Miniprotein binders against q9bqp7. Designs and how they scored, part 185

Target 1, 240 residues: q9bqp7
Amino acid sequence: VPQNWFPIFNPERSDKPNASDPSVPLKIPLQRNVIPSVTRVLQQTMTKQQVFLLERWKQRMILELGEDGFKEYTSNVFLQGKRFHEALESILSPQETLKERDENLLKSGYIESVQHILKDVSGVRALESAVQHETLNYIGLLDCVAEYQGKLCVIDWKTSEKPKPFIQSTFDNPLQVVAYMGAMNHDTNYSFQVQCGLIVVAYKDGSPAHPHFMDAELCSQYWTKWLLRLEEYTEKKKNQ
Below, E stands for the ipSAE of ESMFold2; O stands for the ipSAE of OpenDDE; V2 stands for 0.75 times the mean of E and O plus 0.25 times the DockQ between their complexes.

## First folded at step 18 (miniprotein)

Design Qc11
Fold by ESMFold2-Fast, scan of step 18:
Formats: structure tokens, sequence, C-alpha cells
Structure Qc11 (fold): chain B 240 residues (1-240), chain A 104 residues (1-104)
């Protein structure tokens, strides 16, 4: 049980659209400061088993590809993920932005993979936007906030190569989503409430992406686990 | 090495515990996703007994979930394993898992 419990949802907010809500999706830039990011907290609080599995995966890849080949592989995975996120931001942004974008960003197996998910996405409220939890003192950069099948969600886009995903991006995905959700719900830059999460795993070969929908009950359960990771991070920082 | 084998067994056991927690939480899709990782990791070790234990984990998840789409997802995991793995014992384990899943 976390010692410093705080609610994920804000009782003063609603998930319904308000007249005060911006007509254009919010894109608040992430300000560099001493406050830890969600990804930093999760990286610094991995279990010994997660660390072991990641190291084992790395060693196996180096055996297959060589050290230089492994560096090239991981660089390419990072670059493809970055391009995928850029393409999604372009697709979900106002139409004027699409004309300015590199046409190649809109052409990939990953984009083909998510087409059926995108058909169910509407009412975009935020894209590549910074969140800060004022009370719990952490920050993050979320991918997207939009309605998925009529429900307002924090949406996190993930890439995966069939059949084996990049293991480093597999762990703690639900914790990332709820951490962003809790921060947004208590961030004064936003006026609405998000209660649901969606993790979309897109495939390089264009196979249909898997949507992992998280309702409010499930988000609340993962929120408790996130609070424990945040407490562990804070404790470790005091001891460094 | 014996040390590596011990750490790998502990990692599979940790993944099994994670999956059990996800089942208790009702996160059935993520439970299947994590269980797939156990199968993938066991396959990389080439140990049929470890693959068998990982397979039992996925079959258990599908049985508890009782949802057709998750059973189909579990079957796809083993179809891919049976198609690509060169070890006939591992292929047989995958085929047996598919038979058990189809009976759900």
Amino acid sequence: as target 1 above (240 residues)
Amino acid sequence: SPELAEELVQSIEWLAKEVEELLRMGDLWYAVWMARMAVDFAEDLGDPELVRRAAELIVRVARIAGRPELVEEAIRVFEELARRNPDPEIREIAEEAIRRLREL
C-alpha cells in the first residue's frame, strides 16, 4: 500500500467537452527541470528480474548482430518509433499540418497497422503534450488524449516487430499511461478529466494493431502500483 | 552455465507471478501479452521443459479468461512457435497447447 496515497481522478473535473475546452489539440512543451519524468522513475525502479531479462535480451542480440550491428539495430528501432509518433501526430492534427509534413512519415507498416484503430479515434484534446503532477512532483510527455470508441483516453502508441517485440518497450506500459492520466487530471493547463487508457501496439509488417483498453477500475489499480514505484524512486534518490 | 540457468528459471517464475497478479486485476489482455513473453524467453533458451511450463501458463490464462478472442490470441502464439521452431519436441509442445486451447 503506498504511504502517500493520492487519487488518480480529480473530483472537480468532468470528461464531457466544455465550451472552455480549446478547439485545437493542446501541445504544451516539456520544460526541463529537476522534477523526475515518468520514464525516469520507471527506469530507476525496475525489478531485478526486469533488469536481468533486459540484459539477457541485449547479450543475445549482440551475439547475433555483433556490437556494431546491435547499435545499428537499436538506433533503427528508436528512429522508426520516433517517425511513427511523428506520423500519428501529423494524422491527428489539423489538415493544414498534413500538407507541411514529409510524405514518407505517412507511409509505413506501422501506420497501416493502426488504421483500424484510428477509425475509432476522434475528439483529439492533446498531442505530444507535457503533463505535470503539481502535488506528486513528476512530469511526463504523453502521446495523445482523444476519444476511443466514445471514451476519453490517454492513448500510448507502441511499436513491435513480429513475432518478438523490443523488450525494453514492453514493461510498465500501463504504469506510463496512468501516470500521465493522473498528472493531466491535476495539471492546471488542462480542464478535463481522463478516466480511461489505451495502449496500441502497432506491428512493423502491417498486421492489425492490438488495442489494450483500460477502464477506470483497471486504471485505479495500476495507479496504486505507480504510486509505489514513485515512492521507491523518491527513497532511492534520498540514499544516493 | 548453472548460474545462468538458475537466473532464467527465476525470471520465468517471476513472469508467472506477474501474470497471476494481472489475472487477479482483471487485465486479461496484458496477462496474455506477458505470458507470451515467457514463451518467447523459454524458446530462446531451447529448453523443452521450460517451454512446456511457459505453455501451461498461457493455457491457464486463456482458460481463466474464458473469452474467445483471448483464446484465439493464445492459439496464434503457439501456431507461430510450431511454425518457426526447429526442435521437434518444442513443436510438439506447441501443437499440444493448440489442441488444449481449441477444446476450450
Scores: ipSAE 0.530, ipTM 0.772, lowest interface PAE 2.1, mean pLDDT 83

Design Qc12
Fold by ESMFold2-Fast, scan of step 18:
Structure Qc12 (fold): chain B 240 residues (1-240), chain A 104 residues (1-104)
Amino acid sequence: as target 1 above (240 residues)
Amino acid sequence: SPELAEELVQSIEWLAKEVEELLRMGDPWYALWMARMAVDFAEDLGDPELVRRAAELIVRVARIAGRPELVEEAIRVFEELARRNPDPEIREIAEEAIRRLREL
């Protein structure tokens, strides 16, 4: 159990749209400061087993591709992920027309993979938007907040190549989602409550993406694990 | 090396514990994703008994979850393993896992 527990949900907030909410999805820019990001907290608190498995994966990839080939591979994976996120932001933004964007960005296998998920996404409230937990002192940049099958979710878009997914994106995906959720629920820049998460794993070959829905109970369980990671990070930082 | 083999065994044991916890939490999809890593690292070690143990973990996840889509994903994992691995014993482990999954 974490020593300093804080609730993920804000009892003063509702998941229903407020009449004063903007018609355009929120996009609060990420401002760098000394407050740690969700990804930094998770990276700095990996278990010895997680670190060993990630290093082993890297060694195998370097053996297959060479050191320069591995650099190109990881750079390409990062670029493809960035383009996928840019395409999704364009598709989900009511202000942006398809003609304003590179047409080729919208025709990738990853976009084909996610089409059946997008049919069930509506009521977009935030895109590529910064969140900050003032009390717990962490910051993040979430991908999307929208209704999935009628449930308001923090949605995290992931890219993966079959059959072996990128190992780092597997370990802490649920923690990343609930960390953003807890921050948004207590961030004064937002007025609504999110209680559900959705991790969407899209595939390069266009095969159907896997939607992983996390209800409020599951999010609460992952929130406790996130608080333990945050506590570990805070203690580690104090000892520096 | 003996040290590497021991660390791989410990990591597979850690993954098995993580999978069981995820099943208790009610997250069989993520449990399956973690179990896939156990198969991958057991295959890397080249020990058929560790592959069999990791395969049992995937079958257990699919059985407990009782969801057709997770059974189909588990079958795909073993079809890929059987296709790529040259060891006939490991291929037989994969084929046996597929047979068990199809009975769910």
Scores: ipSAE 0.665, ipTM 0.845, lowest interface PAE 1.3, mean pLDDT 85

Design Qc13
Fold by ESMFold2-Fast, scan of step 18:
Structure Qc13 (fold): chain B 240 residues (1-240), chain A 104 residues (1-104)
Amino acid sequence: as target 1 above (240 residues)
Amino acid sequence: SPELAEELVQSIEWLAKEAIELARMGDLWYAAWMARMAVDFAEDLGDPELVRRAAELIVRVARIAGRPELVEEAIRVFEELARRNPDPEIREIAEEAIRRLREL
């Protein structure tokens, strides 16, 4: 149980659109600063078991691909993920459409994988946008905030290569989502309340993506786990 | 190394315990995902003894959790293992795990 609890939801906010809300999705740039990011907090507070499993996976991949092959593989996974996010941002924000854009970004297997999910996504409010929790002092860059099947969600897009997933990206996904949610709900740059999360796992071969929906109750439970990770990070930093 | 085998079993047990916690929170999909990772790590070593121990832990965890959804996902994972693994001993371990899970 966390020593210092803070609520994920802001009682002063509504999930309903305001007339003053911008007509285009928000895209606040992430500023470099000393305040820790969500990903840094999670990386610095991995359990011994998470570290062991990640290192075991890495060693198996190096044995299979060689050191240079492993570096190429991880660089390719990172690049594919980045291009997938860029394509989704372009699809969900017409204002950013560039005529010279590489059309292969829009035709990848990952984009085919998410088509059925995108049909249920509307009312986009933020894309690739920075969030900061002003009280708990952490920052993050969320992928998307939009309505999924009528519910306002923080949406996190993930790529997976069958049969083996990129293991590092799976352990803390729900914590990442709720950390962004809590930050956005208390960030003065935003005026709305988000209470649900959605993790979308897209597949390289174009097979249908898995939508993992997190309702308000589940988000609240994961928020408690995130607060514990944040406390652990803060305590480790005090002892340095 | 016996120490490496023990660390792997402990990590698989940790994944299984995490799956139970997630299932109790109501996150059945993520619980199933954690359980699948446990089997995948055991299979990757290709050692029937480690696969057997991973299977035993997952069956035990499914029994303790008492959630039909976790039992069904565990069966699905072992069905995939029984279908695809080239080692007949590992396939038999998977089939035995399925039989035990169906008794739940």
Scores: ipSAE 0.491, ipTM 0.736, lowest interface PAE 2.3, mean pLDDT 82

Design Qc14
Fold by ESMFold2-Fast, scan of step 18:
Structure Qc14 (fold): chain B 240 residues (1-240), chain A 104 residues (1-104)
Amino acid sequence: as target 1 above (240 residues)
Amino acid sequence: SPELAEELVQSIEWLAKEVEELLRMGDLWYAAWMAIMAADFALDLGDPELVRRAAELIVRVARIAGRPELVEEAIRVFEELARRNPDPEIREIAEEAIRRLREL
């Protein structure tokens, strides 16, 4: 149980549309400083088992591809993920000039994979937008906040190559989503409440993407686990 | 390396415990993904008993979830398992898991 519990949801906020809400999705730039990011907290607090499994996967890939081949492979995975996120931002943006500039990005297998999920996405409120938890002192850059099947969600887009490597995504994807959610719910740059999460895993070969929907109860359970990771990070930093 | 094999066994057992917790939390999709990851690492070790335990875990998750898309994904994983592995015992484990999944 975390020693310094803080609620994920803000009782002063609603998930309903507000007349004062911007007509275009918010895109607050990420300001790097000494405040830790969600990804740094999670990376610095992995269990010894998580660290071992990630290292084992890395060594298997190096054995298969060679050191240079592994470096090229991981660079390509990173680049494809970045292009996938850029394409999704373009697709979900109301700006036509942005979509025109990114036309070539829309033809990838990953975009084909996610089409059926995009049909259920509407009411986009934020894209590639920075969040900061003012009380708990962490920051992050979320992919998207939009309605999925009528429910306002923090949406995290992931890419995966079947059949390998299977371990491209972190063990802590749900923690990442709820950390962004809790930060946004308490960030003065935003006025709305998010209570649900969605992790979308898109496939390189165009196979249908998997939507992992997280309701409010599940998000609350993961929030407790995130608070424990944040507490562990803070304690380790003080003791080293 | 015997030491690395031991750590891999312990890490797979840790993944199995994580899957049980995820099932208790009701996160069926992430439980399925973690179970599949356990199977992938069990294959790396090449121990048929660990592969069998991971396969049983995946079948159990699919049964609890009751969702056709998770059953279909699990079948695809076991088809890949059967293709990739030179050990006939591991191929038989994968084929048995596919038979059980198709009965759901």
Scores: ipSAE 0.584, ipTM 0.783, lowest interface PAE 1.7, mean pLDDT 83

Design Qc15
Fold by ESMFold2-Fast, scan of step 18:
Structure Qc15 (fold): chain B 240 residues (1-240), chain A 104 residues (1-104)
Amino acid sequence: as target 1 above (240 residues)
Amino acid sequence: SPELAEELVQSIEWLAKEAIELLRMGDLWYAAWMAIMAADFALDLGDPELVRRAAELIVRVARIAGRPELVEEAIRVFEELARRNPDPEIREIAEEAIRRLREL
């Protein structure tokens, strides 16, 4: 199988509900090893323009908030994102206590923001689950695999503080989603096929989240771009 | 520095190019984000001509996307720009963009 010609979809798998699929969402633990993560590959293959824009954004934020303020801001954004993901995992996983799930819904404006999206999400197959592309040798931790409006999707939950979104997340989000999708479709820990992606951008002020649906054709186009980034990463590490 | 100003101009042009490429791929939401980002950086440079080009790109992306939420988001961005920017030429560019977006 050629290094630079690997399909995103696995013809041996179906995206339709299967009676043999587990009723409890899968949660494969992420194991640290020398195999690069999706995030690492993307970070190491940024263009000169992407690097300049990130540094520009950082300097602008430091000018506005001060150095200590910037550190506090970035730490707070990280913690809010982590709590948002934890709340979503709790909401979407089977739990005996509905009241505890409901309490988590009240924690932030981000949860309010995604309510209208969540009503269209069902058939959860995986939550906070590790994926590995065994042939291409990369790993990742995906947020969620579930049906959105009847289509099985890799769903990536993003938080945005509307006026000051992280520039890096915007640039490579579709590549991240298709990288997870391709890995899952070729990971022996999973038996189903995912052909669609969904990026949900939730807002701190509770404004309605924006769903960015990616159909199979769009996923295939981004998969080609991801393979190029992965090849670039491999060449850079080979040459150092 | 002059070098940093040149890098910023090149970055704005790169964002515009990426937005157009994303439109060709059918990724309407990310095309819109790239266009909005180009406008934001053009504002930092303070060049009305770059702001005008970024505004036209955003209007084009919103028109092609055909989604009410995206049109509303673009209008919101230009309303903030018109309200807060001290340059009357930039405010006029924002007002024209709002008028065009409201026609979608």
Scores: ipSAE 0.361, ipTM 0.672, lowest interface PAE 2.9, mean pLDDT 80

Design Qc16
Fold by ESMFold2-Fast, scan of step 18:
Structure Qc16 (fold): chain B 240 residues (1-240), chain A 104 residues (1-104)
Amino acid sequence: as target 1 above (240 residues)
Amino acid sequence: SPELAEELVQSIEWLAKEVEELLRMGDLWYALWMARMAADFALDLGDPELVRRAAELIVRVARIAGRPELVEEAIRVFEELARRNPDPEIREIAEEAIRRLREL
């Protein structure tokens, strides 16, 4: 579907200052339904090369770690990511409820890795919040919407082990961010406009995280690619 | 085997493009990891020209990244290749890559 029919930015949307802006970050729960999620669309429309690369990566890891070691490795990567996101939500929430579990998570190397990025993050608008594109009919759960160095961004937190990063989703990270952005900009649960993205890659050993900033032009370019993936998904579903 | 060879060639070309994007985005360790995957695919094919192309990609990643730890990781990869590969042309490609990396 052509980008000019479905723009990423909504010209009717802008930040509403004063009392109309929430003082507490939004957290809209993700409801289960038949509408496809961003991750499902991306997973079902991987290119032939992405599928081949993922399978070869799995083979290499199994050779190095063994079958059981590979399963433990992937489970640990998933758990570390989940804990990292829980810790960030706790840190960025102005609410007083820090659970004892969250205090333990705050000591991880990944949290140390992002400290310098967090110093530049303010004005948090949404955390772990559901988005739905009302016209294109897809849903997602975004990590964070906040100002990074004064610019309102959809922020996606990623964990990485330096020489052997988990290969899945990295190629689609910009697509994931712009898909959330376009959905939020056209979701009636939100009243503000986001035009920038930020992918933050945190490292297990506490080395400084790398911020990958996406300006409005770059977001528009990736939005076009996301629309192609969504179209491929829709065509695939019609042909089943 | 012919089908696998075609997939490996296609994947090498695709990985080279993705490496350039990762370098632009500043994901230096993942760029190096993907460049190493291109080298692994080229080695599976046993084609010295594809191995040379992948080696140049790894050297490029290390140069653009400008970080000692990535240079050392890249050198480590080529040292293993120079020792173990049965093809003397591929071993020479690895040795040349090591020389270029040490100049960084």
Scores: ipSAE 0.184, ipTM 0.615, lowest interface PAE 3.9, mean pLDDT 82

Design Qc17
Fold by ESMFold2-Fast, scan of step 18:
Structure Qc17 (fold): chain B 240 residues (1-240), chain A 104 residues (1-104)
Amino acid sequence: as target 1 above (240 residues)
Amino acid sequence: SPELAEELVQSIEWLAKEVEELLRMGDLWYAIWMALMAADFAEDLGDPELVRRAAELIVRVARIAGRPELVEEAIRVFEELARRNPDPEIREIAEEAIRRLREL
């Protein structure tokens, strides 16, 4: 159990839309400062085993592709992920035209992969938007907040390549989602409550994406694990 | 090196424990993918006993999850293992896992 527990949900907030909610999704820019980001906290608190497995994966890829081939592979993964996120932001923005949306859907296998998920996504509240937990002092940049099958979710979009379903960078994805959720629920720039998470894994070959839905109970369990990682980060920073 | 093999064994055991906790939490979706990751690293080490243990873990998690698409993904992984792994014992473990998964 973490020594300094803090609740993920804000009792003063509701997931129901109200008249003061923005008609367009929020997109608050991330401001750099000394406050740590979710990704930095997670990177700095990886277990020895996580670090070893990531290094082993890297060495295996270098053996298979060569050093230059590995650099190209990593660059391509990053570029495809960036394009996928940009396309999704465009598709989910209410300002995008239907024709532009259709064009983006035909652009890549990843977009084809998520079509059946997108049919169940509505009521977009935030896109590529910054969150800050004012009490716990961490920041993050979330992908999307929207209703999935009628439930308001923090949605995180991931790309994967079959037959290699995931890379090791996905180890902490549930923690990343709940960290964003807890921050948004206590960030004065937002007025609503998010209690659910969704990790969507899209495939390069266009095969149907896998939706990983996290209900409130599961989010609460991961929140406790996130608090432990944040505590570990704080301890490590004190000792440097 | 012997040190590298030992670190890999410890890391695979850590992944297996992570999967057990995910099952306890009820995160069946994520448990399957972590179990597949354990199998990938067990194959890299080339130890038939670790591959067998990883295969048993995957079959158990797939049964508990009850998701056809994840069963199909696990079968694909073992089909590739059965086709290309140089160790006949590991190929047999993969074939047994495929048989068990197809029963689901």
Scores: ipSAE 0.635, ipTM 0.829, lowest interface PAE 1.6, mean pLDDT 84

Design Qc18 (at its last look DockQ between E and O 0.32; V2 from the best seeds 0.00; counts 0 for: pae O 7.9 > 1.5)
Fold by ESMFold2-Fast, scan of step 18:
Structure Qc18 (fold): chain B 240 residues (1-240), chain A 104 residues (1-104)
Amino acid sequence: as target 1 above (240 residues)
Amino acid sequence: SPELAEELVQSIEWLAKEVEELLRMGDLWYAAWMARMAVDFAEDTGDPELVRRAAELIVRVARIAGRPELVEEAIRVFEELARRNPDPEIREIAEEAIRRLREL
């Protein structure tokens, strides 16, 4: 059990839309400050085994591609992910600035991969939006908050070159999602409650994306694990 | 080296522990995802015993989850392993896993 427990859900909030909700999705800019991000907390509290697995994967790739080839590969993976997120934001947002879009962003295999999931996505409330947990002192930038099959979810879009899990992008994904969820539920910039998560893994070859839905009970279990990681991060900083 | 061999074994054991926890939490899809990662990691070592241990993990997840989609996906993983791996012992491990999965 974590020492400084705090609830993931906010009893003062509802997941239903209200009359004051904006007609366009929220996009709060992320401001750089001393408060740690979700990704930094997770990176700084990886287990020895997670670190070992990532290093083994990295060394294997370097042996096959060379140092420059590995750098090019990782840069390409990052760029593909960025373009995929930009395309999704364009598709899901009615904003004028996104209407003059690069058509190439909409034609990727990754976008083809998620079509069957997108048909079940509606009621978009936030896109590429900053969250901050004022009490627990962490921040993050979430991809999307929308209804998936009628349930309001924090949705995290992931890309994969192959139908197999990509080690670096699969570790701690559920913790990342619930950390964003807990922050948003207690962030005064937002008025609604999110209780579910969705991790969507899109494939470069256009094969159907895998949706990993997390209901409220599962999110609560992962929230406890996130609190332990946050506590570990705080302990490490206190001792330095 | 003996040190590397020890870390490889410990990593597979850690993945197995993580998968068991995910199964207890009821996150069947993420458990399957992590088990698949264990097989990929074990295959990269070229060690048939590590591959066998990782294969047991996938079979266990498929059995406990009881979902046809996860059984079918696990079979595809081992079919690809049996098709492309140069080690006949590793191919045999994959084929044995496929037979066990088909009994579910």
Scores: ipSAE 0.715, ipTM 0.864, lowest interface PAE 1.1, mean pLDDT 86
Fold by ESMFold2, look of step 19:
Structure Qc18 (fold): chain B 240 residues (1-240), chain A 104 residues (1-104)
Amino acid sequence: as target 1 above (240 residues)
Amino acid sequence: SPELAEELVQSIEWLAKEVEELLRMGDLWYAAWMARMAVDFAEDTGDPELVRRAAELIVRVARIAGRPELVEEAIRVFEELARRNPDPEIREIAEEAIRRLREL
């Protein structure tokens, strides 16, 4: 039960951006400061069980791949995720042809995996854009704000492999999305709000990605859980 | 060790509690995903009783959700488990779970 409840939605803001204006997606730069990031809050408030389960998964991977093999695997997953996000930003924000000439950036199983999702994505309003909740004092970097099947969403792109799923921090993905949403809805750099979320899990082998849509009601329920994690984080820092 | 054995049981119980909360919230997709993680974790322990507990969780999620696609995915999870796991007791647990899922 949060001690200080705060709403995820902002009734003073339109949930419909100005559709009559041609627009380039917003890209607010992330500024490092003393304000904690969403990912730091979530990492530092993991339960004992979350940590234990992730550590056992890590040990299984090390047993299968060897220590050096696991380090290479981890490095490749990070690189593939970075390239995936770069490719999606390029696809969703067409610009100079010079930026688009890196054909290898746009070729991957992950990009193939999301093609059926991208057909339903339109009206991109923000890409790789910083958000800050000035009242609750946290910051984040959201992947995308766009319409999915007619609903304006904060969209988060995730990668997964088959048959060896990457499960690092999977327990908290919905909390990450609603934390970004709440911050955006109360960030003076944005003039509109978003009430839905979408988590898209793309697969390395090109299998169709899974879209997890989160309507406003579900987002509100996850928001309560986010507030508890933020409160827990704040208490830890107060006692240090 | 006794401490490790207790942590394994507590982790399965924690996963079950999280799945029940997700079902209550109506997040059927994440509930199914979390239940699959419980099966993967239980298989890694090699303990048939933990695998049985995790299997009950997936079957429960599929029953409550009432959605054919979740039943089909659950069946695939146990088909893979039965195919690859060398322990005949765990393979039998997987086969029983498949039978229960097909009766839904």
Scores: ipSAE 0.728, ipTM 0.872, lowest interface PAE 1.0, mean pLDDT 85
Fold by OpenDDE base, look of step 19:
Structure Qc18 (fold): chain B 240 residues (1-240), chain A 104 residues (1-104)
Amino acid sequence: as target 1 above (240 residues)
Amino acid sequence: SPELAEELVQSIEWLAKEVEELLRMGDLWYAAWMARMAVDFAEDTGDPELVRRAAELIVRVARIAGRPELVEEAIRVFEELARRNPDPEIREIAEEAIRRLREL
């Protein structure tokens, strides 16, 4: 049990999304603060076993590609992911803001992959927006808040070259999603609450993306795990 | 590298233990995820026996979870495993796993 328990959901916020579809998704800029990001917390609180698995994967890739090849691969993966997120932001943004749509960004297997998910996405509330949990003292940049099949979700988009979750992105993704949910639900910049999460794994070859829906119960379970990771991070920082 | 293969085996064994723990804790979604990771590592070894072990882990998770969505996800994992692998033995393992999952 976390020593510093805090709820994922805010009882002061109505569970009913305000019926006013915001005409424009929120995009709150990430401020450079001494406050740790969700990603930093997760990275610095990886278990020895998770570190071991990642190191083994890295060693395998270096053996296969060479050191320079692995660096190139890693850079390409990062670039592809970035372009995918930029393309999604463009797609999910209101058409009036699309005047600068780079058509080349839309020509990707990843975008093709998510088409069947995008048809079920509506009511976009936020895109690439910063969240801050003032009490728990962490920040994050969430990809998307929208309705998926009529349920308001924090949506996290992931890219995969193979139709399998990469170790690097998969272990802590649910924790990342709930961390963003909990922060958003208590961030004064947001007037609404989210109760669900969605992880979408997009594939490079354009094969149908895989949606991983997280209901309120599952989110609550992962929230407890997130709190434990946050406490571990806090303890590690006090001892440094 | 034989050394890399041994390390991958160890990783799979650890994942298997973690999955068992997660199952005991009722964290079925994360258990399913870890089981998928075991298949990824097993595939990287090219050892059909390790692939079989990882497949058994996924099938077990799906069975225990009793959730149709996890069963369908597991089926997709094995369909893709079969598609990507030129090794007939690995394909057979994947196909057998799919059959078992459809029986749930």
Scores: ipSAE 0.008, ipTM 0.331, lowest interface PAE 7.9, mean pLDDT 82
ESMFold2 (binder alone), look of step 19: mean pLDDT 83; pTM 0.787

Design Qc19
Fold by ESMFold2-Fast, scan of step 18:
Parts: structure tokens; C-alpha cells; sequence
Structure Qc19 (fold): chain B 240 residues (1-240), chain A 104 residues (1-104)
């Protein structure tokens, strides 16, 4: 149970579009800050079991690929993820940036993987946008806020290969989503309420992506777990 | 080594505890995802007993979830394992898991 509980949802906000809302998705830049990011909090509060499993995965990959091969593999994973996010931002943006882009950026197994999910995505309100929880003092950069099957969601796009690499972000993906949600709901730069989350796992071979939808109750349960991780981070920082 | 065996047992027990928590929360898809990760971890280590423990997690998730589509997806995980794993004991564990999943 967290000592400093704070609600994830803001009762003063609505998830319905308002006539005064901007016609283009919000894209607030993430600025360098002494305030910790969601990813830093999660990375610094990993359990010993999470650390052990991640380290075992790294050792096995190094045995298979060699030191240089592992560095190349992780660089490629990062680059593919970056390109996937850039392609999705371009596809979901109302601007004519698609005509100016290299078509190879839009042609990948990952983009093919998410096509059936993109058909259910509409009403995009934010893309690659910074969030800050002014009371709990953390920041983040969320991928997307849009309606999925009529529900306003924080959407997080993930890439995976089959079999899935055993990475730390797999354990904490729901916490990342609800942390962004809680921040946005209490960030003065935004005026709407988000109550649902969606984690989309896209596959390199073009196999249909898995949508992991999180309703309001599930988000509330993960929010409690996020508050515990944030509390642990804050306590560790005070002891330094 | 005794030290490695202890760490491996603790990791599988931690994954099992995480899966049980996710099932209690009603996050059936993520519970299945974490259980599949336990299978991948156990297969990567090549330990038949760890694969057996991970298979038990998968069968438990399938039984609690009660979703035919999820059962079919989990069967495919073990069909791939039974087809390609070089260890005959691990292949037998995969075949046993498939039989248990098909029975419900």
C-alpha cells in the first residue's frame, strides 16, 4: 500500500472532444530536467529477479552472437523501434508528411503487423508528447493518445521478434502506460481525461500485432503498483 | 552449480508469483504473456525441469482464462517446442502440455 496515495483519474476532466480542442494532435517537446522520467524510475527500482533474468538473457545473447554481434543486435533493435515510432507518427499525423518521406520507412513487417489495429484507431489527440505530473514530480514521453474502438487510450507501441527477447520493459509495460496516463490527467498542458490504456506488440515478421487493452479498473490496479515504485525510487534517492 | 540452481528456482518462483498476481487482477492476456516468457526462459537454459514448471504455469493460465482462442495460441507455443527442441525430454514435456491443453 503506498504511503502517499494520489488518484490516477481527474474528476474535473472529460474524455469527450470539445469544440475548443486543437484540430491537430498535441506534441509537447520533452525538455532536459532534474525531475525523474518514468523509465528511469522503473529502471532504478527493478527487483533482483528482474535484474537476474535480464542479465541471463544478455549473457545468452552474447554467447550466441559474440560481444560485437550483441552490440550490433541491440543497436538494430533500437533503430528499428525508432523507425517504427516515426512511421506511426507519420501515419497518424493529419499533415502531408507522408509524401515527403522515404516509402521504406512505411514498409516494414512491424507496420504490416499493426494494420488491423490502426483501422480501429481514430481521434488522435497527442503524438510523441511530453507529460509531467506536477504533484508527484515525474515526467515522461508518451507515444500516442487516441480512441481505440471508441475508447480514449494512452497507446504504447512495442516491437518484438518471435520468440520474444526477454527484456525488462516487458515486465513494466503496464506501469509505464498508467504512469503516463496519471501524469497527463494532472498536467495543465492537457485538458482531457484518459481512463484506458493500450499496449500494442508488433512483430517483425508481419504477424498480426497483439493489442493489450487495459480498462479503467485494471489501470487503477497498475497505478497503485506504479505509486509503490515511485515511492521506492524517492526513498532510495533521499538515502544517497 | 548450487548457486545457479538456487537463482533459477527463485526466478521461476518469482515469475509464477507474478503470473498469479496478474490472474488475480484479471489481466489474463498479460498473465499468458508472462507465462510464455517463462517457457522461453526455461527453454533457453535447456533445463527440462524448468520447462516443466513453465508448462504448468501455461496450463494453469489456460484453465483459469477459459478462452478457446487463447488455448489454441498456447498450444502453438508447445507445438513449435516439440518440433524443434533438440532435447527429447523437453520435447516430451511439450507434447504432454499439448495433451493437457487439448483436454481443456
Amino acid sequence: as target 1 above (240 residues)
Amino acid sequence: SPELAEELVQSIEWLAKEVEELLRMGDLWYAAWMARMAVDFAEDLGDPELVRRAAELIVRVARIAGRPELVEELIRVFEELARRNPDPEIREIAEEAIRRLREL
Scores: ipSAE 0.557, ipTM 0.788, lowest interface PAE 1.9, mean pLDDT 83

